# Designs tried in a protein design chat: VH-VL binders against Uncharacterized protein 5. Part 6

Target 1, 153 residues: Uncharacterized protein 5, of Haliotis asinina (Donkey's ear abalone) (Ass's ear abalone) (p86728)
Amino acid sequence: SNLQCKIAGGGELIPIRTPEYRAWVPLGEVGLNVSDSKVLIFAARSCFGAHILLQNNAEDFKNAVYEIVIGGMKNTRSGIRQCVGCKFDEWVKDKALNCRFFNYFWISWCGDEVWVGHGYRPPHNRILRYKYENQPVINAASVRSESDTYWAL
Short names: E, the ipSAE of ESMFold2; O, the ipSAE of ESMFold2 at other seeds; V2, 0.75 times the mean of E and O plus 0.25 times the DockQ between their complexes.

## First folded at step 1 (VH-VL)

Design v8 (framework fv_livmoniplimab)
Fold by ESMFold2-Fast, scan of step 1:
Structure v8 (fold): chain C 153 residues (1-153), chain A 119 residues (1-119), chain B 107 residues (1-107)
Amino acid sequence: as target 1 above (153 residues)
Amino acid sequence: QVQLVQPGAEVRKPGASVKVSCKASGYTFTDYYMHWVRQAPGQGLEWMGRINPNSGGTKYAQKFQGRVTMTADTSTSTVYVELSSLRSEDTAVYYCATEWYGDEYFQHWGQGTLVTVSS
Amino acid sequence: DIQMTQSPSSLSASVGDRVTITCQASQGISSYLAWYQQKPGQAPKILIYAASTLQSGVPSRFSGSGSGTSFTLTISSLEPEDAATYYCQQYNSYPLTFGQGTKVEIK
């Protein structure tokens, strides 16, 4: 791999559940510190709509954020946007999630682009990349979902 | 069966503009990015840029920034590249090519349009 | 920009020979490398992506290897129809860049 950036966490994935359309779950509150990291590897079991929010400020869910949506639009698209619920800045056709099994994903904000891929070996199997002009420093992350979702983060 | 159809040739004078088309069929046009790659006679391949037909989002190589424009017409499943201020060194075959899943390698190519810049 | 350098620029070999073409990137590109074959008057055809994944329908005599900055394309047993120019391409970062090409001729 040519990613030389630190992966969040200590090797063991933390189990989290987000029910359909509930509040954001800050990863810092469940023991996952992303403040000195540039890569997040996780797994999700969900029928559709797993959302990850990368944040400059842990308490700000609106400004200086990137929202990564995995399996949005009924598990047909994955995409990136700079605001929650806005039109995607970039997206790809992707039936990413599975109702019955965990699938692995990774997100990288190493460098000046946001990358997203399948699997647990970044940067392999990349499905999305987008360059943002003024990329904020990422100090926190949160998750939520459109359907009942089980995470390992 | 994926097909990308381009016109065979275009001839322009120095200083003019050329707009090359690429009509796609055999897949969902808005699901895959379209790239433009050119090749001068006897030379190698040069990436010009890409367009996301779903969003209209473009990314151009710095060398062409300011004189290249890429557009997509979803009603006809057609992508265009327009290059202005043409010079003799712009004489090349211009290819359109598809990428899949955000990875910028090209599984399907058009047959190419030879753009000749001369009197 | 990432510079892609291929070696050799050209080679001549006999049918049945093992042919190896190399590609060097000026900086690390992980496995984000594709190989293309181009015959005169034709569009390029993809052979390999992700450094080592063979495109569906491409003969098994073609293989790719490498990661980081050093990559190889191998033709295990050269066939007459393999006479062509071969290009590597990085897709790690924009702008996308190609090697200068390696011309393979049959003796």
Scores: ipSAE 0.006, ipTM 0.528, lowest interface PAE 14.7, mean pLDDT 86

Design v9 (framework fv_livmoniplimab; at its last look DockQ between E and O 0.92; V2 from the best seeds 0.00; counts 0 for: pae O 4.6 > 2)
Fold by ESMFold2, look of step 2:
Structure v9 (fold): chain C 153 residues (1-153), chain A 118 residues (1-118), chain B 107 residues (1-107)
Amino acid sequence: as target 1 above (153 residues)
Amino acid sequence: QVQLVQPGAEVRKPGASVKVSCKASGYTFTSYYIDWVRQAPGQGLEWMGRIDPSGGSTKYAQKFQGRVTMTADTSTSTVYVELSSLRSEDTAVYYCARDLYEYGFDYWGQGTLVTVSS
Amino acid sequence: DIQMTQSPSSLSASVGDRVTITCQASEDIYNYLAWYQQKPGQAPKILIYAASTLQSGVPSRFSGSGSGTSFTLTISSLEPEDAATYYCQQYDDFPLTFGQGTKVEIK
């Protein structure tokens, strides 16, 4: 509630399914545009490995600005990294996901940091923060998963 | 373009040590793990360990624990593997590889043949 | 340690043949499995990660399947340039381990 930046969406929730290790699903192609927003709130039902990519170009998956991994390493840690598949710059022990139930998460690039949290009320329950050196330009987001995942965005 | 460049060959006597280099280019050196894998002549691939170049943190296969040391020099974007107390059974090609845990080893050096013989 | 067992150890096949190689893990490794191709005198090259996801630039005739403990690599129509040794590798837990390799030769 104390984030003063625009939250992406605001309409009907967009259901997405990502099978295990499938191509990235650009959120713009399913009707969720993040180019004018600084906060993304979503839910995921998954055993492990929900990945969110924040991008400056919707068609570029190699030079992404940030990759956020929720419930990585078999649902034992969540993290932020500055490129796809590189080492986490920040991570925490986190049993974030549930195979049977949706859990809520939020990501913010509103201030001078990228933040990640649990729930649907940013900035409450923040679990990760990373201060960037250069103002990022984030125009797109995409999702992918290590296990079969249902998303509500 | 991502490259991992290694010297072609090294020759050592039993009991000596060898330090093999792997120079990275075309990417942010400290953002990725590097793993070392060796292959004896006519044999399969054997993982030796992993290094985090930014902090020097390592994980070694138990078989090599006590004989292997991996280091990184960020000023030259180079990782090293050093194997001590060499035996003839250590004769192998030693590869470095860039490690993307969820995505496997995406780039490999061309390998360094280390020969251990009297 | 997680043991990776490949079969067969070698095979000969003709251009155009469908080739399958299997890999068995001694315990559940989920989908943390990669396939590599190695040609004589060269470093390995990744073909597939996460058991079934094709690496960028790899021909679509290659595919992977399986999860848990049993995995396969398939070449739908063998080409002359596919003569190589193929390795599976688990990356679920340390130490990372490889299968013993499968040598594919063109008749």
Scores: ipSAE 0.366, ipTM 0.806, lowest interface PAE 3.7, mean pLDDT 90
Fold by ESMFold2 at other seeds, look of step 5:
Structure v9 (fold): chain C 153 residues (1-153), chain A 118 residues (1-118), chain B 107 residues (1-107)
Amino acid sequence: as target 1 above (153 residues)
Amino acid sequence: QVQLVQPGAEVRKPGASVKVSCKASGYTFTSYYIDWVRQAPGQGLEWMGRIDPSGGSTKYAQKFQGRVTMTADTSTSTVYVELSSLRSEDTAVYYCARDLYEYGFDYWGQGTLVTVSS
Amino acid sequence: DIQMTQSPSSLSASVGDRVTITCQASEDIYNYLAWYQQKPGQAPKILIYAASTLQSGVPSRFSGSGSGTSFTLTISSLEPEDAATYYCQQYDDFPLTFGQGTKVEIK
């Protein structure tokens, strides 16, 4: 699955800061192209609420998307959903984030499932897995956060 | 275009029950929670509870526990709130609202006035 | 239950005035606070979520600030259509609770 698919990036890590609850930051606009890839590995330093949106269209934030929330609900849950702000299709109890230190995460849309895990070696430490019946093609990704968040992508 | 449509008014006597409907359209019904909020005449807003339309799972405010039942019919994209053992203090406008976790209540029905009088 | 206290209960202001409404939570609700506008005979309409984030389609004269227990809604330059009652709401923990409302009237 994940081991068979290309990982996004491969150059120097891209530092991004997202202040609490502002507009989505399209990763393409900061130089990270995910259209050739099926796996994203990144680090985040945050108190809670790191959001990653996988998108069919870089300018669409409502349709044909997956939203991954890491450390949501005040750093108590991580989850996957197929629309921004809708209820989770799959979630797990997860204190994933740390206010003072970067932690690593990965997301895979390789094959017909979306997987999420901790660390930088997918599929190690997978915490979420969900199969969507009509999976869109993912060409873009964006990030935002509920609290002030530093990303390394 | 997201819409939540409710009937305009209901009248009941004390001790009866009332069941208020809220028909959703313009979005995937089972993907969002629906909350019920009431407002007595000239008063503020009071949260009653929340329902997950896909499985029927509910959370009720303790004040209403035992008197309130929320249900959903996915075939008609409709949620219902039923309040039993009505008292005159239950006279209020009853609103349904679409609940977005992290983003508040983004769409509201127009409200149903329930009048409880002897 | 988390108690939400608004002030003032009402105010009267002229078109063009800056209006400030405050909301106090009885315990830390982080930034899980929304502001709603309600005109007579209408359902509430969301203005602000997450304490400070403006809902799409809401005029930029509205802003929210605060975190923890103290929050404000500001209308930078009051317009005639802003006459309404404003409510804060916490959505940090059950039961969800609203402030008692602030009625804003145009002089």
Scores: ipSAE 0.372, ipTM 0.804, lowest interface PAE 3.8, mean pLDDT 90
Fold by ESMFold2-Fast, scan of step 1:
Structure v9 (fold): chain C 153 residues (1-153), chain A 118 residues (1-118), chain B 107 residues (1-107)
Amino acid sequence: as target 1 above (153 residues)
Amino acid sequence: QVQLVQPGAEVRKPGASVKVSCKASGYTFTSYYIDWVRQAPGQGLEWMGRIDPSGGSTKYAQKFQGRVTMTADTSTSTVYVELSSLRSEDTAVYYCARDLYEYGFDYWGQGTLVTVSS
Amino acid sequence: DIQMTQSPSSLSASVGDRVTITCQASEDIYNYLAWYQQKPGQAPKILIYAASTLQSGVPSRFSGSGSGTSFTLTISSLEPEDAATYYCQQYDDFPLTFGQGTKVEIK
């Protein structure tokens, strides 16, 4: 890993809502630029299925670098995959989300691996890690969800 | 560019077995599940089962348990469904489909008509 | 097994009409429901997943709604190319199950 782990959005969280599985919401369009960042810290209130897309090209929603799923399969697992909707490359049993309360999460692509954890203090409470050989540069991120989800990003 | 290619029609006698192939191209074969769905002439769609091409793990509908076997060959990016002890009511078009769990079945093969007759 | 029941079994409508097809699940399936279109002699094509999300490339006249046990597919203005059989499918639990299909014919 290198010494720098810049947090997207300067650490101030922006409220966003995604209804179930509509179009991806690009974070750049809601004022959150991840192009120079290596860490995203966010909170989500959702019954299940909060999806974060890490992209090389902001306009490409199909060939993203990673799709990270928090509380997928009806809030029973979280996982990392190198494609939208494909099988997880790494996953863990995880009742990550709550319909009534916000829970915090972080995603780090600082260094040569992608890491995912619970809470707001990376690298604490890491639940997933994956190394993508010859990983493309991550320049953009987008969010979508399986159920009505409220975000603070 | 995603394609699932199946062979043409097959004819078998009652009691025989049939093995239908589904050759995938245009994507990473081991990254997606493949499901098999059949459709009897003039009837609706019936799910048979799912295979994980990376590990070969399968899930079958109970109706076919003991008669169906699904396999995958990663070297040729091909999935197979084999149905044994064939009956006339097994006459159907057999489809393979790429299974995106949260996104349904996004690509389908063209289907193979299996006819079981005496 | 989760039973999927569609209504009506068939309908005949004119170009420009609004068409509604209903799908009922025997158990709560949340939003794990897809709609497929099948034209004669062809494989099914996905129209909608997660009950209400339109597949890329599908015309905007198609829409889906509902959650839990009651779901609807709507074609806002019927086109000649929409003559087909439409199927709902639950993918919440195994075995995966389809509705019996609704045949849409153009007058």
Scores: ipSAE 0.228, ipTM 0.761, lowest interface PAE 3.8, mean pLDDT 89
ESMFold2 (binder alone), look of step 2: mean pLDDT 95; pTM 0.960
ESMFold2 at other seeds, look of step 2: ipSAE 0.279; ipTM 0.769
ESMFold2, look of step 5: ipSAE 0.361; ipTM 0.799
ESMFold2 (binder alone), look of step 5: mean pLDDT 94; pTM 0.959
ESMFold2, look of step 6: ipSAE 0.119; ipTM 0.732
ESMFold2 (binder alone), look of step 6: mean pLDDT 95; pTM 0.960
ESMFold2 at other seeds, look of step 6: ipSAE 0.323; ipTM 0.790
ESMFold2, look of step 7: ipSAE 0.353; ipTM 0.801
ESMFold2 (binder alone), look of step 7: mean pLDDT 95; pTM 0.960
ESMFold2 at other seeds, look of step 7: ipSAE 0.249; ipTM 0.767

Design x1 (framework fv_axatilimab)
Fold by ESMFold2-Fast, scan of step 1:
Structure x1 (fold): chain C 153 residues (1-153), chain A 120 residues (1-120), chain B 107 residues (1-107)
Amino acid sequence: as target 1 above (153 residues)
Amino acid sequence: EVTLKESGPALVKPTQTLTLTCTFSGFSLSTSGMGVGWIRQPPGKALEWLANIDWDDDKYYNPSLKNRLTISKDTSKNQVVLTMTNMDPVDTATYYCARIYDSSGYEDYWGQGTMVTVSS
Amino acid sequence: DIQMTQSPSSLSASVGDRVTITCLASQGISSYLAWYQQKPGKAPKLLIYAASSLQSGVPSRFSGSGSGTDYTLTISSLQPEDFATYYCQQSYSTPYTFGGGTKVEIK
């Protein structure tokens, strides 16, 4: 991809766990700062519902820039929405997650649109793309899940 | 785990206001994407959606019952309350509350239902 | 409002039969469709969500298919416990509307 699209974290993956329907876990509080990054690569082991929040303000969990849902609706859809918990602005049928194994995913907000894909080699295996006119700056990210989820971020 | 239970009067006189309470456990309406809805079913008839309330206190009502329905929540008590004004015998039905999953609009867990008879 | 037309209104079937129930939306609903089973005197039970995804604990003989305006519930080999009324529901747009129901009766 473009060298101007800096990947968050880079060399080491940070393990975290989010139980079903717990509070958002800010990535800054677990040692991953996305404020100067444009790409997040991560892995998740989950039966369903891995949520990534891209935020303008790290303290605002309601009016985020994007909520990206991997394996939502009981692992049947992945989607992008501009509000937490509302209907998807863009979605695809996608049995993305696995209860027993980690799967890799990437999210890019490099340029004037957000892209989501499978694997750890952006922009390969892109599944979603959404353009947000006058997109706010993304300074923080948080994760939450619908089921007990293990992350490597 | 996840449970919901309806409570309220079994008998209501015509013109009175019905108040139903849904008490739930196993989830919270402080969790983003969660909601609770009310659905009714007159004897021998189809299901009819009435109202939803979600985690951000946004409320949705069936337009055919406009001006009769009010939905509210008490997040600290894990309760959702539905009021319906000016009850009529045609409102005789079993009333259900149900969880709305991830703001998707489908009802994944249902209460047992409470039968409300409107008669004088 | 989005109207959900469910057919047939009722059908008679024998144990072991393949049963097909259809649900037609008056406009595209992007697979925001669920199927419910209701036995007499009981609350509805979610069978299928997102048009084709089987709810946990539901037997594999139940399947959903369809897209756009046209959706189908299939029971591949009807069992005695499957005699019930089935409802579809769209959750694409408020008001969230149910079909009229299909009663599956013993032949």
Scores: ipSAE 0.014, ipTM 0.606, lowest interface PAE 7.3, mean pLDDT 87

Design x10 (framework fv_axatilimab)
Fold by ESMFold2-Fast, scan of step 1:
Structure x10 (fold): chain C 153 residues (1-153), chain A 122 residues (1-122), chain B 107 residues (1-107)
Amino acid sequence: as target 1 above (153 residues)
Amino acid sequence: EVTLKESGPALVKPTQTLTLTCTFSGFSLSTSGMGVGWIRQPPGKALEWLALIDWDDDKYYNPSLKNRLTISKDTSKNQVVLTMTNMDPVDTATYYCARGLYDSEGWYFDLWGQGTMVTVSS
Amino acid sequence: DIQMTQSPSSLSASVGDRVTITCRASQGISSYLAWYQQKPGKAPKLLIYAASSLQSGVPSRFSGSGSGTDYTLTISSLQPEDFATYYCQQYENYPLTFGGGTKVEIK
């Protein structure tokens, strides 16, 4: 939300759905390019397990820069990790998602820190932060979920 | 000190129903992210996952066992019970209960009971 | 079902040796893999989860690595107490599946 922290997207939210448990959906394939951005604002309606992958290479789903998990462990925790499925570097108790209603979230990777928060006004309502010295460039993002999830991105 | 211990019959006849009880201590199966699973191992063979019940009373079963399995919990007694119907000699194995930890997609097991040997013969 | 293939099925090594055992999944498992040690007559013990995370209380000579379909458990300097069968387990998809085991015999 300043000159160094450009927000992804053009102002209208793109609706997508991730019904498949483990399939990553590249955001570039649905019209959202994050390669020149430092902030992603989105909404999700999900019972649990909304995953956002921040990638150096759009075609590499395993050597990610970060996996951010919103409402993991059946909507009881959210966390940041530097690999898919590995130990969390930062973890918070958080009943972030709702089966019936969309909730807003933001992710910022401005500078050498990744921040995650509730709402649509970064940096307000931050829940997670992790500092990665010499953070790789984030050129792409993908989403997946553990349960049927509706996104607005 | 977290412990799990299996109990049940050592000998079962073909066609009978097996009932195994896992009694645990040192944790609550109401704690988010925790479950108790059953894994068996025939003599000299690999481990096979059977079933798991989690903190939210969701139940998971190995589909290869053709609906022979029922898992339930009694949180007040710190017990998980597995029932397996129509026992056959090929079901002869050591049966383990183990504490499951939920990691985003599924379960791994950090603490195991000692196991109980169940022999199925006529 | 995801098939887990361990290689080798058995090996023999001397105290102090670096031991490597491998686990291959029939499809990508996103590092959702655990390693267990089972000593004769005993229950399995968790060594590694999430492919590379060392369980608390496990000696630092044990390490896990790998990604996609191919994973490795390494014992950097084998000790007499490491005589055991080692199993991998995937938790990417149901049913949860285990490898066939690798028996490590210490000389």
Scores: ipSAE 0.014, ipTM 0.627, lowest interface PAE 6.6, mean pLDDT 87

Design x2 (from x1 with heavy chain N52L I100M Y101E D102Y S103G S104D G105Y Y106W E107F Y109P, light chain L24R Y32W; framework fv_axatilimab)
Fold by ESMFold2-Fast, scan of step 1:
Order: C-alpha cells, then sequence, then structure tokens
Structure x2 (fold): chain C 153 residues (1-153), chain A 120 residues (1-120), chain B 107 residues (1-107)
C-alpha cells in the first residue's frame, strides 16, 4: 500500500444495492470507512446515474463536498461538481455503466486534484481530472443512484 | 418566506382526469437542489407520496400510481402541475404540494391542501 | 417499497405526560427519517429531520432517536397545543413512504 494515497477498505468489496432513489446511503453505516483514505475503488451495475458523494462530514450533504456522477444524463457523461445537482465543473462523454455487467471505477482525491477513472488499477484509464482551489478534507462518503444500481464497494 | 398553494376542482366524476396546480413563491425551481412534490391524504387516512419534479426536470412517481400520473413544471410562472387520469371514488383526498430540498429529502413547507371529492 | 409501521395508532394522554411514539421500517434506513405534526384541518409541519435533528422553531420538548429500523419520537412534557396526529416518513429511497400516523388525544 502507498503511504501517501491509501485505498479505502481492506480489498474485500461490500455489496450494496440502491434501487431508484434520491436518498444518500452513507458508506460508513454499511461498513466502509474512507476517513483515512485518498482512493476509492468500486464496481457498479446500473443502466445509468451512479452518484458518489465525498464529504467532509457524513451528516453534511451541502458544504465541503464533491459529487462524482458516473454515467449521468442517461449514461452519456460522467462528471464532477462541488454541489449536488449543480452544473459540472468538468465532464467527459462516457457510456460508463452497463445494465447487465459490473464495471469497475476508481476515484482519487490524493493531492490537490480529484481524479476519476475506469478499472481497478489507479491511475490507469483516468477519464476525468479537476483541480479545486480549496480541497476539503474527506472523512466520509455516500452513494445514490438515478436507476436501480448494484454496487461492490 | 416560502409559500405554496394548491388549486384545482373540488369535485371530479369517476373516469375523469384531475388537474391540480401548485403555485409557489420564495424559491425558484431553476435553483439547483430544489424540488416540489405532491402528497395526498384520504379522509382519516395516512399520507401517500405521489410524485416529485426537480430543478433539472427529472420526474419521479409512486410506482403504484405511475401509469395515471404526470407531473410538469412552468419555471417562469413558479408552478408545478399534477395530472391524474381515470379518477375513482377511492382517490377522494386532500392533495398537498410541498417543497423538497435535495440532501434533505423531506417536505417543508407544505401548501394548505385542496380537497378533491370523486363522486357521481 | 419500504413499509413504515407506527405504534400505537392512537393514545390518550394528559398535559404534562411523557409521550412516546414508535416507527419501524421494513429495512434499515440509516436515520433517513422525518417526523411531522398535523393538527385537524391543517397541513403537516416538519418537527424532526435526520431522525434526531430539531427543526427551527420547534419546542425542545420534542426529540427524536433511533437507528437502523427502529425510531422514536418523544414529547417530554405534553402541552395543550401538542394534541395532534404524528407521522414518520423515510427518505432512504423512493417511493417515499409514511407511517400510518399516531393520534395523540386528550385523556
Amino acid sequence: as target 1 above (153 residues)
Amino acid sequence: EVTLKESGPALVKPTQTLTLTCTFSGFSLSTSGMGVGWIRQPPGKALEWLALIDWDDDKYYNPSLKNRLTISKDTSKNQVVLTMTNMDPVDTATYYCARMEYGDYWFDPWGQGTMVTVSS
Amino acid sequence: DIQMTQSPSSLSASVGDRVTITCRASQGISSWLAWYQQKPGKAPKLLIYAASSLQSGVPSRFSGSGSGTDYTLTISSLQPEDFATYYCQQSYSTPYTFGGGTKVEIK
């Protein structure tokens, strides 16, 4: 393990399901603590709209957050923003998700940039990179989806 | 001050379509994170969520009623409209609209409600 | 769909009594629960959000607790204006669902 960019969890992926809903599922409450980590690797099976919220505080969904959207706008783009539902700060054309198969993704907040990529070998296959002026300390994460989604986190 | 007010017919005949309008002030449905939902309550019964529309024009429906419901917005008029087809006497209820702010996912504030009676 | 079961359906109490209302979800909802108060002929009003957070303007005698599937609303010393019907609502997933309500009536 890299001492500067620690990966969340112990390598055993935790299965979670988010049916079509708008409520956030805190990862800490299902056994995944990201407070000492800078990288999250996960898999998702979904037709569209897998959302990951990186949070300074697990109970704050508005301030000091990053929202990463995988396969947004009906599985046509992925992007990053500093508020839920706002215009993306950066986005890329990306048919990231699959209704029938799990695809792997990784998110890194190591250093002063947020990176997103395909696969399970960061930093390979990076698709998105954005530098924020004042990066909040990330102590929690939550997931939500726009369609019935199965996660391995 | 945020306020919402429902309007529509007080009486509807069975098989007809109900159209309800929610007019609001003190917030805009062009503001990121804002949504407006519809909830109904039959006399003496529990609250039942019907539909929600948000700032990005995403629409969500109660699956038990999805084939009967249409929700739309007119952001310039600060209005949200709910249409419900094939009305039945069991649909007699007070219909409320309410604001929902994303991140919270509860309703606050609520309109005063409008009573809709379905009878021949 | 997540089913929300409230108990009791009704209770009789006197001013000054401690009142406890319970709400049980059919699955874990991670404290994504709100409590509403509804007086006769009026719209519901938000009392508690995120299971335990008091809405601004709501008296401190109201409190919420619980986790997982089981949640409680407590009124520490019932006042005359507290006679009403109370509803819980889960915000964990759509469809958003409400409990059946608990009517708190004068003894």
Scores: ipSAE 0.006, ipTM 0.528, lowest interface PAE 13.5, mean pLDDT 86

Design x3 (framework fv_axatilimab)
Fold by ESMFold2-Fast, scan of step 1:
Structure x3 (fold): chain C 153 residues (1-153), chain A 125 residues (1-125), chain B 107 residues (1-107)
Amino acid sequence: as target 1 above (153 residues)
Amino acid sequence: EVTLKESGPALVKPTQTLTLTCTFSGFSLSTSGMGVGWIRQPPGKALEWLARIDWDDDKYYNPSLKNRLTISKDTSKNQVVLTMTNMDPVDTATYYCARTPYYDFWSGYDYFDYWGQGTMVTVSS
Amino acid sequence: DIQMTQSPSSLSASVGDRVTITCRASQGISSYLAWYQQKPGKAPKLLIYAASSLQSGVPSRFSGSGSGTDYTLTISSLQPEDFATYYCQQSYSTPYTFGGGTKVEIK
């Protein structure tokens, strides 16, 4: 009931594919601007390893604010970390993704916490939550995957 | 510096249970992203993966053999134990244990980087 | 299960030769592939992981390449100690599966 932050997009779902890309795909470059939003709702069809990067600057992938990993370690865990390749601050056992079907997820950075959940109705079905002393500025987001992944963002 | 060594019986009768122990040094199975697996190789044939156990006690089995396999660990003793029930002559093979880390703990590639010498198990009456 | 097909099953070569071994997966495996060398009576030794990353201590004459379903191990200049059987292995999904092996024999 307390989540009043703006959701990114506007009802138009943007199809994106990350097959064997090693580079991050900035969402701004494919028509989704998150700079004035605090919630992202998306769907992914993937065997494992769907990564969402929340960034200060769309061109800077190394000094990211957060990396959210959905279905990491071969679709066995999901987690939040403050940089790519760093220790996970929070994680949970979760077989989040499906090779054959799209599953919906939401990410909220409203206030001083980052929340992640299943489905398309935040804040329902939350799986992860991390509190930060000082909430970093989030102006952009990017996606990458470890397996062939289809996104609707 | 990293070493693994298999131990167990060299001869098993049909229908008996095989128990193999992997004793290792130079790493800990309490380290995040670390695992130990078992692989076997029948004489003159290809390698076949059997099971893996991870640092957090998650267990993975080859589905074709899952009903026969149990893997466990004793982190304080640096040991991983594989048990295989209802042994058959076709299970005659060299059994290896191997270390299996993730390259990047979460997104990374898993692979078998250090192997034990192998222990030959013959199943016959 | 993902099937791994290696070709050739056997190959004869001379010291100094460039040797190429191929591995084909029955589905895309996104570079989750390792290559191992096995000498007679010995345990396998990791050569390459993640399709193209050379394991520490492995000579630079070994290299891996490929994507999707098709992968290759190359030995740029075969040495006497390289006569062995080579195996590919996918780790994209469980069960992990190995190729049938390629025996590299002296000509």
Scores: ipSAE 0.057, ipTM 0.688, lowest interface PAE 4.8, mean pLDDT 87

